# VHH binders against q9c0y8, part 10

Target 1, 316 residues: q9c0y8
Amino acid sequence: MSASHPGILHEYTERLVAFELVGKSNVTLTSNVTRSLLLFVGGLGDGLLTVPYVQELVNPLDEIGWSIVQVQTQSSYIGWGTGSLKRDDEDLHKAVDYFLHIGGADFSTRKIVLMGHSTGSQNVLYYLTQSILPNYLIAGIAQAPVSDREAAYQFNGKEKTKELVDWVKAEYLDKGLGNDVLPRSKVENFFGEVPTSANRCIDLTDVRGNDDFFSSDLSADDFAKTFGNLKEISGSTAHSQLILLMSERDEFVSPSTDKAQLLNRFRESIRPTTSNSSLSGIIPGATHNVGPKSSPEALKWLINQLITALRSFIDQ

## First folded at step 21 (VHH)

Design P6
Fold by OpenDDE, last read:
Structure P6 (fold): chain B 316 residues (1-316), chain A 121 residues (1-121)
Amino acid sequence: as target 1 above (316 residues)
Amino acid sequence: EVQLVESGGGLVQPGGSLRLSCAASGFTFSEYEMAWYRQAPGKGRELVARITSGGSTSYADSVKGRFTISRDNAKNTLYLQMNSLRPEDTAVYYCARYTTTWSGGKYWDYWGQGTLVTVSS
């Protein structure tokens, strides 16, 4: 059923907006310089309030002095099909800059944590490790990080995915046509109705493509280039915390994959080691988006884990 | 293996009625949105009616008030009740399944072989 949610709509660029969900206290980022925020970015196809657990975070976070803000980027909804992690990163940096300063705040009074769901996890990792732009996050949280490439393997088949990659490279990338949108009739079994560029297709489905952070077949050297390369916070020698929260019943991770082992491989690769948070873990009984098919304890666990994490940043 | 098999087509006079059936197998029928499409001679395939997994329905303007889409999840069967048939309803009618990809995009991934409906005096 449709519902109304109180909040503040922010124009963080000329054409893009973010929605601050307001909790029971009615305190906002504009009204309180010491208010911190969890900046939330969804995955492929996500937009405002498309991830079920987001509205459930509002009041628990509000009680501890944090707002949750849903950011809309150019990649929101169907925009991801013609987007890139680089473009997303530019949008996210604009959002971070805006929210860091509204109400007269700065990094000394307001903290920002970027939380990504699903492919939003790639945004988090990209921001912290690959971006050429300054880092202003106290922490990043990757919820339900998954390999889109391996999801394609699972749903479409490994061989068919490779055939797609080879075809797109030969017919588009090799001809300088990476920005062309692929014919729907050829790729709808991968991307549905979403207009998808040749470049975006390769980013998501090629081995060591631009979005390939979480694949189980990557080497320690691959992880060293991403997890092992956290950037300093701008103006400081300190580094952001990185929290990884996998869903125990993630339907986009192969049943044959040992999630605990995979998580450990990610964590062990994090550099500096001080950025490897002890709060990383597996959400018990959780489906990918911690949705209605999850165990009742899954959402509670996630909320408690987030509260614990966010409290730890208040005194930093 | 996913299968969709249409039946119930035939010859009918203008103003007459037909009921089409689509037998589904090889998947959890109740979890999927389903639809009827039709293709007339010399024309493209067009959507006739859709029904969500929850039972919500929608219709093309050309058949609204005359056609009714329904489903029996216990029998894994999709239906199309066609009343007040017109010559312009003459077409091959197809049953189709709507699915979500790993990327969140959606498409019609399985189709039946179709059943012919001819409306003629």
Scores: ipSAE 0.823, ipTM 0.941, lowest interface PAE 0.4, mean pLDDT 96
Fold by ESMFold2, last read:
Structure P6 (fold): chain B 316 residues (1-316), chain A 121 residues (1-121)
Amino acid sequence: as target 1 above (316 residues)
Amino acid sequence: EVQLVESGGGLVQPGGSLRLSCAASGFTFSEYEMAWYRQAPGKGRELVARITSGGSTSYADSVKGRFTISRDNAKNTLYLQMNSLRPEDTAVYYCARYTTTWSGGKYWDYWGQGTLVTVSS
């Protein structure tokens, strides 16, 4: 349906934008240097207004002095197929740097939380654990941190996925053609009509590919390299908090996966242990994107967890 | 098990009409965008018409004004009304379903077996 959404479109770097939704107070990040933000990044295929719960967060966050800002990266919409988590990380750092300083704000007055949905959860974990760039986030929130590789196994078959990986390695990677776009006919049942590079295919679908953070068959040693490696906040001895929010009825997680057990394995790997937020959990009745097929309580639960977390970062 | 079964093809004179049907089963038909494609002898498949879950339609230039795509969600059936048929419309006509993969990419994931339309005097 058509609707208008009041807000500010920020150009945070050349040709990349973020949309600050404005709540009932009409207070913005530009008008108030003490106002904090939840910077939101969606998953594969997402862009502005595609994740249904984001619009519902505007007024609850506004009531506690937070803006929600939806970021567009080079990977938004169909751009992810020729991108990487590293490229996304560079875009997100530019966005964080921009918002940290607009209106004369700085880290002492403005808190920034990065929240990712679905593959945006890989962006969060990459930012906090793998990036070589300075960290200025008070926290990261990963909603529906699901494995792309295990989703490929579930929907395309494990053997078919391994066959694709082997073929891409032999015909592209081993020949130095990692940036080449794969023939659509070979990959459309995985990636649809999205132009997808050989490197991106491997990142998403190979065992320990560059996006492969959340697979249930990874070892404790694998998780130690990611969850176990949270960075300090730059200029501080403190570390970002990490909040993990799984959806109870996530359709992209195999029915055979014990979500509570998997969540506990992620959480037990978090280092420093002080970054392991007690607000992590499983959203009751939620589908992958907490959409209309979710139980009515799912959105309320999500909002409550977010409000509790965001308040706590201001009181610190 | 998703199934798409076309019917209604046959031999017609130039200027004649045919109505194709595609019976769908094994999925919630009303939630999916659907299309008709055709493949003429010696040619690749080409889009003829598509209709969204909300009922919006689009057509190939070669059939605009002559063909009408429609859907009956209560009967899980897709239709193609073909009027003012020409010899160049001779092809096997396929019904297809549009879907989103686990990665968010979209494509036509199921196809019917096709129904032959021959336009000849």
Scores: ipSAE 0.582, ipTM 0.821, lowest interface PAE 1.4, mean pLDDT 94
Fold by OpenDDE, last read:
Structure P6 (fold): chain B 316 residues (1-316), chain A 121 residues (1-121)
Amino acid sequence: as target 1 above (316 residues)
Amino acid sequence: EVQLVESGGGLVQPGGSLRLSCAASGFTFSEYEMAWYRQAPGKGRELVARITSGGSTSYADSVKGRFTISRDNAKNTLYLQMNSLRPEDTAVYYCARYTTTWSGGKYWDYWGQGTLVTVSS
């Protein structure tokens, strides 16, 4: 099962790194100022090469002048338990700044697309809609954008989730103890072994919590505040493209949820409308992470969608 | 409903052998990592052995070379072969299921009722 992958390890901060996977051409972001990058951030628990399809993207992207870079943030692996979207956003902005300029590049020569898997989709949406920091992305891609709150409902039960939220609010947040780590014995059925702060618990499981972007029970007004509020690209009046790619057989989405309808609700809320990409869609036959239990065509479909999108951005 | 039922415990002489079984039902057994735990009188519960869904095994240092964890997916059964038993192995032995939460974190979510193993001369 062990394998090695050629690439460049980048120190994009003093303590954080990102790994650029190098394809067959051996072209890198450092060696070519016109090279663009897909900056990839995983979901809860993810780190480097924990999402199966990432390594399959290297050569297809390389052929069209794009590098795939996996970013390690403070939230990587088990770090998410004490993190926040705000903290993640700060890390991601540092990464974007670093990669935008290495090799002597800038926004005129290099494009950056941020792709998030699973909870990484919240990072993408936050960056494009909620961040107070400047936007330098040509596009964001949310792959398998699912509601963590509704996942909790599905796995733990709606009532038990509400009980958790109420308890955490009463015993921690109301007392100014939001940064305290919750007792594992009380919350391991939600978060396992991952140390999880009171604030992070509420972010993920409360109605309209900070991470609540994709829940099916949200109103049009809720979506308008997020999807409907894409920021301008810094130094321009243009807006980033937003591509939403749901997995058809996503095990974290309730079977009772109409994914197509939900996707349409997201898309219809996107403002400006020009940011609503026609490439958004449902990955046919795909499990959440487009893993081995997916249909054979799922990965191919994803790759083709990405290639189509990325080509369009460098031609602009 | 998920159920784990241990059996095979009993009284045995030092140096003897026992084989414990855990019958699993109510879930797809083959997809889960399983483990044996034990709790001796007056002590805390401790991990004895683990086996992944793929069949990889790990053991506590105190039982390495003496105990063997295995599984039969066709029978939905977990086993613990215990050889060269010692008085310090006396404990209630529990079968447990390891699961992944929606958040990716993992924990032992189901336990059996336990089976008593007594090693005494």
Scores: ipSAE 0.825, ipTM 0.943, lowest interface PAE 0.4, mean pLDDT 96
Fold by OpenDDE, look of step 21:
Structure P6 (fold): chain B 316 residues (1-316), chain A 121 residues (1-121)
Amino acid sequence: as target 1 above (316 residues)
Amino acid sequence: EVQLVESGGGLVQPGGSLRLSCAASGFTFSEYEMAWYRQAPGKGRELVARITSGGSTSYADSVKGRFTISRDNAKNTLYLQMNSLRPEDTAVYYCARYTTTWSGGKYWDYWGQGTLVTVSS
């Protein structure tokens, strides 16, 4: 990983920025040529250049006419503690709109793919299921979709997590204090130094909370409400593609969980079925963020899958 | 089981030196940021020095230039070299581990029992 990367910093809305990473071709810097964009959103705690594989995607994508943009939302870094998927979605819509119109009418043919890492996967799925999609938003990629709730079970214990949820509901939500920030002394073992609202706590840790998309104990009906509810592309009967890329050695997924089976359960729930991409799979040897502890082949596999996907979208 | 055990405390005269040790066990020591805290009588616990897993260090203003935090990953041991000790350095010194939660937030999750340092003439 390089300590620095050339690119363009965009203010896509008031006080929020996105960083378009420049590849070796320097097309982004030297030309106003319309390029298709992979808009990347990180997970909890992520910001610019916090996900290691992002920089590694730049040149491979550049070679095939795609640019990668890291989008900062209000939830970036420690902002997630007081955020929500709804708020994130609003920010992402502004980002998408900005990049669509930044070049004026000449950019009307620009294609956009949303890619999320970790909790960013919830953002991607949320985006694809909440509203009719514009014709330029053609796919979503969820990398390392994991259950935050089950991560809490793994790290803090199932019973302790339930106790937390019950306490927060009783002391905050039931009293209309969902926006209050929880005392750090009570929840730091779950959220560390991150100021976390009662609502956000429940979103992440409650059964069928607002962020509970990827838990292994969810029913088919639960998955039908999320995976089964992809929205149409405006002006078309077509739907965006959803690609799910799990990490084989994801440290936030219980060792007792059959990842292949879980992935299949997700995929089987995708509606319409045409949105279920054959490119979904498990990144071999990959840790959660495909980081340095991953096998050497993990990153290459991810890159190849992305290239394959993005090439197919250009031809559409 | 995670365990932190401090040692090296004692009585020392002003201007003297002391070296504290913290023996860590039950976890991969090299992967964690570690710190020294201290608590003087009647006062709250305060950060003295921190060292990242990569070896970057930071110090409280009150001890800068006098104290040095270091680590030996092969020995799973954290050190605090204290020079030019002052009476105001008198406190129980604690070793602590900095960890990352599943949510990415960080906090100090384990502490040693502490070792008493008394600086007095």
Scores: ipSAE 0.768, ipTM 0.922, lowest interface PAE 0.5, mean pLDDT 94

Design P6
Fold by ESMFold2, look of step 22:
Structure P6 (fold): chain B 316 residues (1-316), chain A 121 residues (1-121)
Amino acid sequence: as target 1 above (316 residues)
Amino acid sequence: EVQLVESGGGLVQPGGSLRLSCAASGFTFSEYEMAWYRQAPGKGRELVARITSGGSTSYADSVKGRFTISRDNAKNTLYLQMNSLRPEDTAVYYCARYTTTWSGGKYWDYWGQGTLVTVSS
């Protein structure tokens, strides 16, 4: 498990870094103004190298002139417990602005795709549909766009989750204590060791909480307000593409959920319709993070989809 | 279904040794980080030692150099070798399993019943 990974550590803003993994070509974003990038953001608890497929993407992407860059945000590792999607979005915009211009590049030749794993998928959707900041992404890719609230229902029980939500509202939000960290003993079966604010708890576990984009019990009107609101690329009449990649054997999705049907509901809500990529799909044999318990075809399938998408963004 | 059963506790003289065992069942033992905790009368539980699925270990300062945590994944068993025992090591010793919640947070989700270690003349 221990290994060295060649790359460039970028400080894209004060106290925050992103790691550009370098492939066999030795070409980097600093050395080539036409080189494009896949900017990768993980989910809750993730940071550099925690999502197992990222290092496997380095050479396939390098071969087509793309770097993969792992971004660290204030929410990386345990920082998410006192964060928000809005704070994450601000960090990600700073990273995008930095990478757009390094090496003397600009948006005319360098393309940026934001890919998120798990709650990183909420980051992608937020960036493309809810952010008030300019958009310079040609596409977003959401791998394992899973409802946190429905995962809480599955693992902690629906009634216990609602009881927690009610208790947090009464004891914290109603008292103006939304930024206070919840007592660990009360919430460790939801959030473990991670210090978690009342606001963050509500974001993740309340119906229509700020992270609640992917729940199967949301209405078409709910999805229209998110999936139906993709932004134009700034300075363009084009819109970002959105690619949704569910894991077939995702352990955080209820067995009662029809993944194909849910994916179709997300896709049918995408506006403009031209942003609804045909490359969306269900990764065969994949666990949540496409880890080692996945079938061997899972990683190959993911790589093929990504390469197909990324090639299309530099051709025309 | 998850069970953790400690054994090997007893009465021992200062300077003596004991070996604790924790028999695990109901889960894939080799995939989990495990630990020993202890609780002296009138005190809270404190970490004694922990061991990752890959065998990396960590110890409380108070036991470092005297205690050794180990695991046998083929036998689904966690061990604590306790040497140079002192009266302040007197406690109920617990085996614990470390896991990840749906949110990615980690905590000790299962605990054994404990085994009493008494160090006195």
Scores: ipSAE 0.548, ipTM 0.801, lowest interface PAE 1.4, mean pLDDT 93
Fold by OpenDDE, fold request of step 23:
Structure P6 (fold): chain B 316 residues (1-316), chain A 121 residues (1-121)
Amino acid sequence: as target 1 above (316 residues)
Amino acid sequence: EVQLVESGGGLVQPGGSLRLSCAASGFTFSEYEMAWYRQAPGKGRELVARITSGGSTSYADSVKGRFTISRDNAKNTLYLQMNSLRPEDTAVYYCARYTTTWSGGKYWDYWGQGTLVTVSS
């Protein structure tokens, strides 16, 4: 079903856009310098408003003085196949800078929270761990952080995934052809119609690949390199908060995986410990994207959790 | 195990009609987009008609107005009603399932064995 959504389309680069969803108050980032924003980045295949619960966040956030912005990166839709976390991070930095200042705002009036869905969670964690953070980037939220590698194991089989990785390494990476796009006929069962580079394939499916943050078979040392490496806020001893929100019925997580235990493993690895938010948790009854097959309480829980988080940040 | 089994093919005269069926099993049929493909001798496989899980349909230009794709979710069956058949419609017709990978990409992952349709005077 088609629907219309009030909002403002922003050109945050020469070629990339982001959509600010406007709530019932009609207050925008442009019209109010004190308005803060939740900058939302989707996962593989996502673009503008492709995650169902995003539109449901608009009014609740609006009521507490927050806007939600859906960012389109070069990786949006089918662009992820030739993308990387590094490229995504560059785009996100540009978005953050743009939205910090739009309407005449600055670090003293506006705060930004970065939220990622699915593989967007890798973007969030990557953003928080690569460079010293500014004081206006106050938190990251990872919704439905899942292992793409383990998803491949579930859908395609562990052995077949390993065969893919070995083949790609031998035929492409070892020959310096990492930027080549893999033949669809060989990899469509993994990536469908999405043109996928050799490098991106390895990032997503190799053990300890560049995107391998959330796999259940990773060690504490592995988690220490990601969760344990949150960067400090510039000019402060403080750090941004990291909130992890897993979906209870996430179809991309093995049924044999104890999600609560896995979440605890992630949280226990967060450094500094003060960045480990007590608001992390499991969305009850939620499918991966909290979609229509989720329990009715799932969306409400997510909304309440986000509102609680965002309010807490303003009060600080 | 996922299975697609086509039936209803045969010999028909030009201008005649034929209805193909595809019996699906081993998966939740109602959740998947389905399609009919055909392959004529010496030619590549081509899309004939598609139907989404929601029931939206699309057709190749060559069959538009003559063929109708439909589904009965209660019976786990896909249909292709073929009217005003032409000799150029002669082909093996295949039923196929459209699926989404873990990465969100899509592809046709299962095919039936096919059923032969011959249009000849």
Scores: ipSAE 0.823, ipTM 0.941, lowest interface PAE 0.4, mean pLDDT 96
Fold by OpenDDE, fold request of step 23:
Structure P6 (fold): chain B 316 residues (1-316), chain A 121 residues (1-121)
Amino acid sequence: as target 1 above (316 residues)
Amino acid sequence: EVQLVESGGGLVQPGGSLRLSCAASGFTFSEYEMAWYRQAPGKGRELVARITSGGSTSYADSVKGRFTISRDNAKNTLYLQMNSLRPEDTAVYYCARYTTTWSGGKYWDYWGQGTLVTVSS
């Protein structure tokens, strides 16, 4: 990975930026109205160039007429601790709108795919399920969708996590103090140095919390409310595609969890069924972020899968 | 089980030198950021020096130029070379491990028992 990457920094809304990574062709969203973009949102703690594989996507995507844009939301870096999916969604809508139109482009010339890493996957699913989609938002890609709640179970223990949830509910939420930041000394084993609100804690660690999309212990009815609730494209009976890409060696998924089975449960829940992409799968040999400890083939697989997906969208 | 065991503390005169060691076991030492903390009588625990897994170091202003933190990954040992010691350096010195939570946040999750350093005439 390079310590630097050429690109264009965009202020897509007041006080928020996104970075368009420029490839070898030097074609940009501003210079070409027919250029489409992969809008990338990271997970907890992520910002610009914090996900290793993003830079590796630039040239392959560039060759097929796609730019990759890393978006910073209010939740970027440590901002997630006091954030919410709703707030993130608002930021992402602004980003999508901005990048649709720059360079004089519009819905007839430019397409947008939303890709999320880790907790960014919750953003993707949330985006696709909350409101009717425009025809230029053609797909969502969730890379390494994992349950934060089950990650907490794995790292901190199930009982300890439940104790945390119960305590936060009793001492904060029940008292109308959901926006208060929890004492670091009490929760640093869960959240480290990140200031975390009571509400955000519950969103991430409570059963059926606001971010609880990918937990293995959820029911079919739970999945129906999320995966089963993709919104239609405006003016059409068509729907955007949802691609789920799990990491085979995801360190935040319990070793006892059958990832293939879990992925199938997600996919089977997707409605409409036409949105269930055949390109969903498990990245072979990949750690959570497809980082340096991954098998050498993992990154190549991911790149090829993305190229296949994006080409299919252009040909439509 | 993760273990951190400090040694090398003792009584020294002002201007003297001392080398502390922290023996680590039960984890892959080379992958973790480590630090030395100290706690003087009646005061809170304070960061003295830290060293990343890559070997980058940082120091408290009060010890900068006098103390050197280092690590030997082959021996799973953290060191603190203390030169030009002052009475105000008197404290129990602790080694600590820095870790990343599932949420990406970081905190010091393991501490040694400490070793006493007394600087006195």
Scores: ipSAE 0.821, ipTM 0.941, lowest interface PAE 0.4, mean pLDDT 96
Fold by OpenDDE, fold request of step 23:
Structure P6 (fold): chain B 316 residues (1-316), chain A 121 residues (1-121)
Amino acid sequence: as target 1 above (316 residues)
Amino acid sequence: EVQLVESGGGLVQPGGSLRLSCAASGFTFSEYEMAWYRQAPGKGRELVARITSGGSTSYADSVKGRFTISRDNAKNTLYLQMNSLRPEDTAVYYCARYTTTWSGGKYWDYWGQGTLVTVSS
């Protein structure tokens, strides 16, 4: 069924937009500058309202002075196939800058949190740890952080994935053709109809590729380079909080993987340790996107965790 | 093991009718979008009709109003009712399953062996 959602469409660049959803209080419309913002980015294939629980966050956040904003990047929908974390990061920084400086006004008191779903979690982690641009987030939230590489292992097979990587490296990367789009007939079992560049393929499926943050076979040293490298908030000596929320019944994580253990490995790697939020955890009974096949308690749990986190940031 | 087995092909006169069947096994049939494709001699494979798991249908322009795709989930069977057949409908007809990759992209991952339909006077 089709539904309508009130909101504000923001042109945060010349060509990119973000949609701020309006809650029941209508304060987002009447006093927008007083709202703190949860910027939301989806995973591969996601766009506006493609993640089911986003609309369920609007009113709970509204009650505590927050608005949720869905940010469209160049990678939205099928754009990810020719994208990169670096490109995404540039877009997200432009969004953050826009919301801090709208119409020439400086909203220095506004708090901004970046939340990513699925592969959006790589965006969150990249922003906080790998970006060469200034950090203006009080926190990052990674919901359903999963390894795309291990998802490929699960769905396509480990050996076939390795064969793909080897082939792409030999036929494209080694020849300086990383920007070429791979033939659909050769890679559709991995990427479907989505045009995918050689570079993007390697980013997602190679061991220690550019997107390889959450794989269970990574070493402590690997995690130290990402989780262990949170940047200071610009203009401060403080660091952002990092909240990791895994889905208990995530269909893209192997059943043989101990999610609790994996989460702990991530958390233990976070530096500084003060950035390791106690609110990290596993969403009980949740599928990957906390969708309709999830337990009834899953969405409520997620909402409560978010509300708790966001309230704490207003007091800072 | 996933299997798709087509049947019902044969020789028919122009203006005649034929009903194709595709027997599916090895997976939860009701959860998948299915389609009929065809390949005429010397031509590429083309989409004829699609049906979603929810029962929504779409057709190639060349067969609209003449062909009907349907499914019986209880029997794990896909059907193609072909009416008002024309010589240009002569082809091997294939049943196919539509699936979603881990990356969210979609593709046709399994195909039947095909069944030959010949429309000739």
Scores: ipSAE 0.823, ipTM 0.939, lowest interface PAE 0.4, mean pLDDT 96

